# VH-VL binders against q9nrl2r1430to1533: the designs that were tried, part 265

Target 1, 104 residues: q9nrl2r1430to1533
Amino acid sequence: GGVHELSAFEQLVVELVRHDDSWPFLKLVSKIQVPDYYDIIKKPIALNIIREKVNKCEYKLASEFIDDIELMFSNCFEYNPRNTSEAKAGTRLQAFFHIQAQKL
Key: E = the ipSAE of ESMFold2; O = the ipSAE of OpenDDE; V2 = 0.75 times the mean of E and O plus 0.25 times the DockQ between their complexes.

## First folded at step 19 (VH-VL)

Design dd20 (framework fv_iluzanebart; at its last look DockQ between E and O 0.58; V2 from the best seeds 0.73)
Fold by ESMFold2, look of step 19:
Parts: C-alpha cells; sequence; structure tokens
Structure dd20 (fold): chain C 104 residues (1-104), chain A 124 residues (1-124), chain B 107 residues (1-107)
C-alpha cells in the first residue's frame, strides 16, 4: 500500500518485537540447536526477516505482510507441542497481533 | 549502506584488560548476528563466536570459550569483544562481521559485511 | 569439529588463465559452504555462499560448485585484482570453520 500502510507495518513489527512473548520469534530457529526443525517446517520465517522485508518495501499488499506474520505463528504451533513455553508465547503474541492489526 | 566500524588499533601489555568495539549502521542492528574472527599474523581466519544483539544469545567456538567475552549494546548499535587479561598470544587482527539471512543454512555461519579490523598488539 | 582442507596451498597462474581452487570437508556439509577473498591489509570479502550462489556485486568470472565434501571455486580469465588469499568456510555444524586458505600468486 501507501505511505501510511508501510509505516503501520513498521510500527506493528516494532510492537511485536518489544512484546514480552516475542522471544521465540526474534530470529530463525537454529538447525544446529533444533536439528529436525527444517525437516518439519518448510517455510521458516521470523520477526527479523519480516522487519527486513518491511524496511526494503518487499510487501506490496497488506495481505502479504499479514500472511508472513500468521505463517510465523502457524510454524510455532506446527512444531511445538501446545504445552511448551514456545507455543504458549505464540498464543499470547498472536492475540496481541490480532488486536494491533485491527488498529491498522 | 551497511557499515561496520571497529575501534582503533591497541598496543597493550600482558595482563591488561581490553574491550574493542564494532558499531553497525545502515541496517537494523539488533536483527543480525555479529561474529568475531581472529587472524594471527601471517595466519588464516579463526571463528571466535557470535552474538544476536536482539536477545544477547551468544555462541563461542570451543577454543575461545572462557578466553573472551562477546557482548552487545543494541541501544547504540555496538558489539564488543573483551579480554580480562591479555596474553602475548592474543596479538592478532580481529574482525567483526554481520551474518546475512539464508533460510537453507539459517542466518548463522556466513558473513556478508565485515569491519575494517582492529589490530591488537600484546608485548612485554 | 569439521575440518576444512584447501588445496593447493599456493597456486601460481598468469593473468587471463583459469584458476581452480579446491576445498574438502571432513564430513558432509551439504551445500552450506561459503568462499571469501582476502587481499593484504584488507578484511575478507564474501564471494560465494550456498556453495554456488554469487554474492551481490561479485563478477561472473567467479563461480562455485560442489556439495557434500568436495567444493571448487573457479576464476575464469584471472584478472590482476584477483591475486589474493581465498578461504572456504562451512556453516553446516558448530563450530563453523574456515579452511587454511589458498594463495593465488602471479606466475
Amino acid sequence: as target 1 above (104 residues)
Amino acid sequence: EVQLVQSGAEVKKPGESLKISCKGSGYTFEDHWIGWVRQMPGKGLEWMGMIYPGDSDTWYSPSFQGQVTISADKSISTAYLQWSSLKASDTAMYFCARQTFDYKSGYYGYFDYWGQGTLVTVSS
Amino acid sequence: EIVMTQSPATLSVSPGERATLSCRASQSVSSYLAWFQQKPGQAPRLLIYDASTRATGIPARFSGSGSGTEFTLTISSLQPEDFAVYYCQQYDDWPYTFGQGTKVDIK
């Protein structure tokens, strides 16, 4: 979209990064620490990648930005059992995202 | 334009402490791993470790674990390498480098931008 | 740790000739292999990542190939500015490691 839409994406990513529950999503999961992750998750994504794409104006539609954010959460829930700290953080951050996204 | 600017050359004595710096600009500093590489005089490159400034997640190569401290202050876009007690064998060129994104390899392990290097000379 | 072995240690070539540099890993690193160039008094420069992908701004005369344990860097039609030391680096497993380097000298 327009200038306001791109600024809104930037602000939303900043708010997600600053949220207490962002810690599983700040950077890509390490294949060294989690060897089977990339066997299971085929479209990895993280907040640092999304922020770089916003900064480089790579999102042409708001739906593309929202799709990457939702993919990030979907990956978390696909890989992590629901009782894990990662999945619980994902649930809380996704709820926060949905609230913030309505303000766009 | 992405730049990594390192602190100036140091001449030190054995037993002294030292903290050298690497300041990043032209990108979101906290979103990229910063690694440190040692090059002893006339020798090849040695991976020391890396830090993710966004959460301070820090990895050391085994030969450097306990020998140096890697840290970052994301509020001023700066990474650090420090010694509590220098040895003559620490005489080397030290580079910082920024890791790039690569889904296939993760964003660990290769570096697309390098600082100019900091020469550290330790002699009695 | 994964040992990276480069050969030859020194490669003497004339300008305009083709140079081929070898890098061997002590175990498979898949395609997680980068090549760097370093000139005297300078920082290393990324040439190739993912075994065969040229980094932005790297001339087409540089090409990488291989997978698993055997990798090559090829410089077609060597230029005067290409005389340097070349390093391979694996990033498949921790700790990440460099090869010892291949020095490309003018013949």
Scores: ipSAE 0.685, ipTM 0.899, lowest interface PAE 1.4, mean pLDDT 91
Fold by OpenDDE, look of step 19:
Structure dd20 (fold): chain C 104 residues (1-104), chain A 124 residues (1-124), chain B 107 residues (1-107)
Amino acid sequence: as target 1 above (104 residues)
Amino acid sequence: EVQLVQSGAEVKKPGESLKISCKGSGYTFEDHWIGWVRQMPGKGLEWMGMIYPGDSDTWYSPSFQGQVTISADKSISTAYLQWSSLKASDTAMYFCARQTFDYKSGYYGYFDYWGQGTLVTVSS
Amino acid sequence: EIVMTQSPATLSVSPGERATLSCRASQSVSSYLAWFQQKPGQAPRLLIYDASTRATGIPARFSGSGSGTEFTLTISSLQPEDFAVYYCQQYDDWPYTFGQGTKVDIK
């Protein structure tokens, strides 16, 4: 793709990626490392995928972008018990996202 | 345009250390796994390992575990392959390659772009 | 690891003829199978991914088929530039593994 001015979606993704609690969400879960993940999670998604979709202008509405981000968190909470580091990180990152998303 | 550009050919002696590089451009470097593949002279391709620059998550093939170190500097879109002490048997062509991901199926994908290769020659 | 076995080791074909290359996996790799072409002094070039999808820019004469443990790369009408070594590679399980290659040369 070409060089584009950083959109609100792009900027938000950058902020999410750079957040300390982004580590569970940076990339797709490996089925090699977590063999049962994709038996449970049917719509996998991660920040790298969301960023790719942003770069390809696949989001026409903010709601679509938000839906993917929420799906990402939903997947995390569905698979990871509340007391896990992943779930805790997700909780914090989601709270951050909700604040930033108000700017969209 | 996606490109992977590797560092130049190396001529080394046994026991020397070496670090070769693979620089990506034309895409978000930190969002794709970078793999390293060895090809000894006249032989086939061997996966050595791969790294996710975004968090430096690294996988090694069992055959290469402890033999090499794979690293990345996402700030300069560069992945590295290094040896602490080269052997003559390390003489080979080394390729880096970018892995795709399928966000429809949720699986890691194929390796679509490759570096031009770095020839490493180790001899006394 | 999953062992990928290609056959034949060498395939001698005349220009214009059909070439059929086989790749077998020691266990199912689903459709996570790629085919690469490599010429001397060059990096491997992706031909087929996900067993049957032709990569961008790859001529229609190249096709891939199969799933599970048996895969085939077909070159419908061999062109002069197609003489090379072809590798299959599974990316279903780590470590990723290549077949040993099939050399396609001129008959």
Scores: ipSAE 0.873, ipTM 0.942, lowest interface PAE 0.5, mean pLDDT 95
ESMFold2 (binder alone), look of step 19: mean pLDDT 92; pTM 0.944

Design dd21 (framework fv_iluzanebart; at its last look DockQ between E and O 0.63; V2 from the best seeds 0.73)
Fold by OpenDDE, look of step 19:
Structure dd21 (fold): chain C 104 residues (1-104), chain A 124 residues (1-124), chain B 107 residues (1-107)
Amino acid sequence: as target 1 above (104 residues)
Amino acid sequence: EVQLVQSGAEVKKPGESLKISCKGSGYTFEDHWIGWVRQMPGKGLEWMGMIYPGDSDTWYSPSFQGQVTISADKSISTAYLQWSSLKASDTAMYFCARQTFDYKSGYYSYFDYWGQGTLVTVSS
Amino acid sequence: EIVMTQSPATLSVSPGERATLSCRASQSVSSYLAWFQQKPGQAPRLLIYDASTRATGIPARFSGSGSGTEFTLTISSLQPEDFAVYYCQQYDDWPYTFGQGTKVDIK
């Protein structure tokens, strides 16, 4: 992507990334660190991927962007038990996202 | 345009400390792993380690673990490689490189952009 | 670590001839294999990634094939500017590792 004024998607991604509970979502899960991850999660995604898609203007509809964000959280909850730090962080970040997404 | 620009050549003595840099531009620096590669004179390429600037997650190759420190300052889109005490055997060219990812498969992928290299010469 | 072994160490080929470089992994790396070209005083240049995909701007005479543990880089018609050292590199497992390189000399 080029240098341009932040779109609503770009700004939201920035806010998600800067959130205290973004740490499980900043980057793709490494199959090296988590060998069984990709046996379970078939559509991996993370904020760095989503930001790249935003930068490349791959989202034509807000629904597409939202779908990817929701997929990101869905993956987290599918792989991580509810009592894990990852799942708890995801729960909080998702709540934040849902509030911010109303601005889209 | 994606670019990685490394700091200039260094001439040092054994026992001295050194920190070299790799500055990225043309992309979101914090979203891509930056790796460091050593190439001793007349030799091949060796992965030293890599860092994810977004959270400073850092991986070292076993042979370089404890030998160097990799860090990053995402506020200035810069990755660093440093030694606390150089050895003559540290004489080499050092490259930084950006790792891309395939967001269709969800995997980190190849290293697509490279710095021009930093020559480090350590001699008495 | 995964050991990457290239062969031959040196390959002398005349301009216009085919060059075939081999890379073997000590264990399967699937298709997570890249080929780099390096000329003296320069950084490595990505030629092929994912075993068989040409990087942007790479001439069609370069092609990669293979999967698992056996890989091949082919230069269909060697050009004078193709004189260089070629490295394969796996990015399937950490630490990432390079082959020791194949030097291509022009006859």
Scores: ipSAE 0.894, ipTM 0.947, lowest interface PAE 0.5, mean pLDDT 96
Fold by ESMFold2, look of step 19:
Structure dd21 (fold): chain C 104 residues (1-104), chain A 124 residues (1-124), chain B 107 residues (1-107)
Amino acid sequence: as target 1 above (104 residues)
Amino acid sequence: EVQLVQSGAEVKKPGESLKISCKGSGYTFEDHWIGWVRQMPGKGLEWMGMIYPGDSDTWYSPSFQGQVTISADKSISTAYLQWSSLKASDTAMYFCARQTFDYKSGYYSYFDYWGQGTLVTVSS
Amino acid sequence: EIVMTQSPATLSVSPGERATLSCRASQSVSSYLAWFQQKPGQAPRLLIYDASTRATGIPARFSGSGSGTEFTLTISSLQPEDFAVYYCQQYDDWPYTFGQGTKVDIK
């Protein structure tokens, strides 16, 4: 979007990255460490990629930005069973995101 | 403008320690893997390892595991390559490079921006 | 570890001629291959990624092709600034590896 909208996206990503539960989402899952990940997850995404897209003004609508963040959580819940540390972190970070996204 | 600026040339003796640096600017430093590449005199390029400054996740090529230490300080946008005890065979040019996002491979892979190199000379 | 083998080791070419450089992988790397150019005393420069995509600012005379285990870099009309060493690099599997290089020299 506009300059103010891009600043809001940037601030929200910064807040997500700094959150204690961001650790599963900072960067793409390694195919070497998790060989089957990309057999299951077809649209991978992570906070560093989202921040890069914000910095390059690749989001034209707020909905596009929100969709990438929600995709990130959906991927987590699709790959990871409920009781895993990754899924629990995802649940908490998603809740935080929903509160912050009301500001968009 | 994305830049990687490396520390200056070093002349050392065998057994000495050394830490060289690579400072990134013009991008979000913590969001990109930084790799280190060795080039011995007259030879080709060798991938040494990489670090993700955002969480310090570090990977070494098997040939360099235990031979060097890769680290980063994201607060000053700087990555480091370190030897505890240099050998004459460590004489080489050392490059840092920023690795890119590769959605198809599912991990970070090729280098889009390179530092100017740091020449390390180890001789008695 | 995936071994990348480049041929020839040295290629002597006159300005204006076509140069063809080969890179072979010891196992399939799909299209996860990059080409770099390095001039004496300089850092490598990215030319091609994903086997055939030119990096930003790379002249059209550079083209890459291939997939799986066999890859080619073609320089369609050599310019004086193209005399350098060229490296291929696979990024399909860890550790990422470079070929040993092909030196393109003036004939």
Scores: ipSAE 0.633, ipTM 0.881, lowest interface PAE 1.6, mean pLDDT 91
ESMFold2 (binder alone), look of step 19: mean pLDDT 91; pTM 0.925

Design dd22 (framework fv_iluzanebart; at its last look DockQ between E and O 0.64; V2 from the best seeds 0.75)
Fold by ESMFold2, look of step 19:
Structure dd22 (fold): chain C 104 residues (1-104), chain A 124 residues (1-124), chain B 107 residues (1-107)
Amino acid sequence: as target 1 above (104 residues)
Amino acid sequence: EVQLVQSGAEVKKPGESLKISCKGSGYTFEDHWIGWVRQMPGKGLEWMGMIYPGDSDTWYSPSFQGQVTISADKSISTAYLQWSSLKASDTAMYFCARQTFDYKSAYYEYFDYWGQGTLVTVSS
Amino acid sequence: EIVMTQSPATLSVSPGERATLSCRASQSVSSYLAWFQQKPGQAPRLLIYDASTRATGIPARFSGSGSGTEFTLTISSLQPEDFAVYYCQQYDDWPYTFGQGTKVDIK
């Protein structure tokens, strides 16, 4: 990946953060508020971490960036029952991401 | 470079209001918790509370709940600490700090950058 | 609240010698423990996080160890600029709490 891909990652992260359904994904789940979360989710990730990795040029391939975004959604669906607000938001944001990712 | 710049020293009387500020630069302000720490004269450090500017999620230490208001304006990369009615016992140095994480550990955040401090003097 | 207790309150150490600072938590904080240095009139400076990881730009003479309830900060060869107050802080549970500090003085 080149400079074009890195700027595209930044733009996509901004679009994800601005989306109305981003609220479960903005920051890591609090172990204090949700004590069992880290017993179940072993590879936690959130949009703030992904944005920091983009800003620090940590992603060398587009697949690495896409894998972190998909991991974020996978964690949501693993932890949250499908009828929860979190899982519903995840479904809608993931659909939005798949549309935007076609532009990468 | 990451910087936190706090507003200047304040000399106030009991009963007056006060709002002090902490402006972040050199990073994505809305993506990191900002905490406030009090240091009374000759004493150690104590956490007052913290805010996530991205969604305004705000946590207070029990001793400070209802005593102070923590807020942020992410559009100008600034966090605030405010009192509606100062007491002489509020005389202290106040620091803001940016919380972040070692994403390799992926569990918790730690404080990596601190403001220079704001001295608040409340004299009767 | 998790109480953090530091010992000793004051260390007197000659330059070039080793300083060992202790920090005890009232319950396990796993490895979620940081060490800070503070000089008079200055903000705290992060030295160590995650119990043993040095922050960027911190000299190798600073090292941290421990887990659970007992932690140590070691300064292997004390330099003149290391005379300060040192605080431990847990970030495992809210509210986050500091120890009361250990002052490192020149002998």
Scores: ipSAE 0.684, ipTM 0.890, lowest interface PAE 1.3, mean pLDDT 91
Fold by OpenDDE, look of step 19:
Structure dd22 (fold): chain C 104 residues (1-104), chain A 124 residues (1-124), chain B 107 residues (1-107)
Amino acid sequence: as target 1 above (104 residues)
Amino acid sequence: EVQLVQSGAEVKKPGESLKISCKGSGYTFEDHWIGWVRQMPGKGLEWMGMIYPGDSDTWYSPSFQGQVTISADKSISTAYLQWSSLKASDTAMYFCARQTFDYKSAYYEYFDYWGQGTLVTVSS
Amino acid sequence: EIVMTQSPATLSVSPGERATLSCRASQSVSSYLAWFQQKPGQAPRLLIYDASTRATGIPARFSGSGSGTEFTLTISSLQPEDFAVYYCQQYDDWPYTFGQGTKVDIK
């Protein structure tokens, strides 16, 4: 990290990462722990990936950034049943994201 | 520039405890797995385990499970490897290494950066 | 665990000659295979990843090939600085595992 002020995307990622419900999303799902994950989820993504894209200035539009975040949640809901801790955490984090994204 | 800097050489006696460190810089420390590799004198490389500093998720190689403890303090970008009671057979060089990932394909990949190693000598 | 087996244990080659190192996996590791170079007193240096991609800064004389269970590291024209121990390593399954190494020394 640098001493420069964080961009809006950087700040939002930091807030998402620090959220209590971020645990299912901090890193990519392990194919070792979840062997069938990548058979189901074809566009895997996680907050560490998104942060890297932010750091590399891969997002030129807010919509692109939002799309990746929404994809992250979509993947969670696609793979995890509604009653799972992961899905519940995702629901809460997504709600938080939607509020914060209004600042973009 | 990505760097992993490990703590200095250690000379210990059997039964003593030890904690060595690996400090990362030049990247977002909490977003990359940090692995530990043992290399006994004149021998090959052995994966011991790895930790994800972001959530402290830790994996051990079966042969090292219960033998060492891997931890991390993301606030200071540091990973640790520790023994509660050293054995002479723990004498070795220990390396830490960072695992990279492909942010486009979204897969964890190879270990691209390595610490300089920490020599641990355990003898009576 | 996946066992990685390298051959030969020692490879004696003259400067300027081609060196071919083999690595075999006990089961398929797809292309999740890396090659490292290690010199005495130094940390391993990544040479090749994903079986065939050169790491940044690695000379073109180094090349990797193979997939599944059979892999090869080739040094097209051995330079004096290339005499070292070379390790293959799979990162397809945990625990990650290294081959036992091939020592490339001067003939």
Scores: ipSAE 0.893, ipTM 0.947, lowest interface PAE 0.5, mean pLDDT 95
ESMFold2 (binder alone), look of step 19: mean pLDDT 92; pTM 0.937

Design dd23 (framework fv_iluzanebart; at its last look DockQ between E and O 0.68; V2 from the best seeds 0.76)
Fold by OpenDDE, look of step 19:
Structure dd23 (fold): chain C 104 residues (1-104), chain A 124 residues (1-124), chain B 107 residues (1-107)
Amino acid sequence: as target 1 above (104 residues)
Amino acid sequence: EVQLVQSGAEVKKPGESLKISCKGSGYTFEDHWIGWVRQMPGKGLEWMGMIYPGDSDTWYSPSFQGQVTISADKSISTAYLQWSSLKASDTAMYFCARQTFDFKSDYYEYFDYWGQGTLVTVSS
Amino acid sequence: EIVMTQSPATLSVSPGERATLSCRASQSVSSYLAWFQQKPGQAPRLLIYDASTRATGIPARFSGSGSGTEFTLTISSLQPEDFAVYYCQQYDDWPYTFGQGTKVDIK
């Protein structure tokens, strides 16, 4: 994270991180805690990784950024049953994201 | 430039408390695990534990569980290692280290940057 | 915990010669293996991660290979600044564990 004014992507990531339902997404799932996670999820991603990509200007298009965020949620819903706290948090956070993404 | 700067050398007596620090800069501090590694004089490296500043998730090595406390203040990009009651056997060099990730290589996470170390000497 | 065993304990090599260091894990660590270099009074420096990937700024003479339980660090042509202690470290399971180190000194 360099010293500069936040871009739209940076700001959105900050908002996602600060959201109460961000806890399942702050960092990669630990293979130690969840041994089968990476057998199921082949493209793991989390908000810290997405923020890093933003900071390094890896996203040239808004669609690329959105794709990563959607992948993050997709992974959550693929691995976690609908009635889990993780899935419920994901559902709420995704709804929030979809609203905020309109500002991009 | 990523840097981890640790607090200065400590000379303590058995039974005293101690809290040493590790300040990160040049990156988003809350997005990377910070680990602590002990190196006793003339010995090898030992993982003590690690903390994720973003949510304060903390892991301890079994041999250090209950022996030390690892904490972090993400508002000042600082991680801490502390003892409530030092022992002579706590005499060692202590390193902090940042865990990184390669977003091109998925779930591999390795420790890439290290602090300069804090020497803790405990003697009566 | 996963026990990492390095060999030899000490490796005496002449400048310009090849150095081969071994690291064995008590159980498979896949490719979650890093190599560090440490000089007296200094912090460890990451050389290799994911078993075979050189860290940024690490000279090409350093290479890592292996997977599962057997790993090797190779220094193709030892330079004066390469005399140090080298550690392997697994990050496949917690607690993360280091090998006991291999000291590379001048022959």
Scores: ipSAE 0.869, ipTM 0.943, lowest interface PAE 0.5, mean pLDDT 95
Fold by ESMFold2, look of step 19:
Structure dd23 (fold): chain C 104 residues (1-104), chain A 124 residues (1-124), chain B 107 residues (1-107)
Amino acid sequence: as target 1 above (104 residues)
Amino acid sequence: EVQLVQSGAEVKKPGESLKISCKGSGYTFEDHWIGWVRQMPGKGLEWMGMIYPGDSDTWYSPSFQGQVTISADKSISTAYLQWSSLKASDTAMYFCARQTFDFKSDYYEYFDYWGQGTLVTVSS
Amino acid sequence: EIVMTQSPATLSVSPGERATLSCRASQSVSSYLAWFQQKPGQAPRLLIYDASTRATGIPARFSGSGSGTEFTLTISSLQPEDFAVYYCQQYDDWPYTFGQGTKVDIK
């Protein structure tokens, strides 16, 4: 809720995008390069979409913003086995997110 | 307000190089694919390629692969289309276009805004 | 590459009349189809995406329908500003491709 909260969301998304482990999450997974992804993942989401939603004031509650970020990580862990580079990056970025989200 | 402003018309000779630009404003430039479309005189539209400025991921249509270079400089919100050696057959109007998102479909993307076009004329 | 075929090439219509434009894909593109309007010397303008969803600010007289391989754009009551070339475009698979266009002329 409100202008200060949306500014905090934007700042947090910027920090997530700049993180070294953001590479699997910057944009939607390509249907062409990964044909089965959208058979498995029914609610795709990525950092660019989340940032656009923040910029357009689409989040009414902080919980809605947090839910999209957590969905992003959940999708990663659902599609990728835990020992993959993608899942390991997701684990580290999620840990970073939890630390940064405490500042909200 | 989203705006794509392209560089001005160019008159060139065969063999010369050229780099034309597309500057985006009113949105987070690095978060949206930018595509390039060619329209030869009296002809339809042809998709040339696209770039994601956030990580420089670049895709070319097969007929344009190796013919042009698509690049972006996100620090100045600008995408580029470049030829190392122009041919007369490169005479055309060139448009840039921005991809965006439908928030009712979290997995859906489409191109919504277009630049005004850059006329490139290549002749002796 | 997915070939998009539009018909007719030219459609002559009186103001106030209905225009129906056809677009066929060489293979299924599901609903990943857009319609654009282009006037001479201007950039294309998005009308419809996802086969039937009207883009923001597009008048209700424009409607799209279809899925798979067959799509239509309908303009229910042509206005003077609607005389233009219309393109369909698939974005199901790369490279994205346009149809060759349908020119809507005043009769």
Scores: ipSAE 0.700, ipTM 0.904, lowest interface PAE 1.3, mean pLDDT 92
ESMFold2 (binder alone), look of step 19: mean pLDDT 91; pTM 0.930

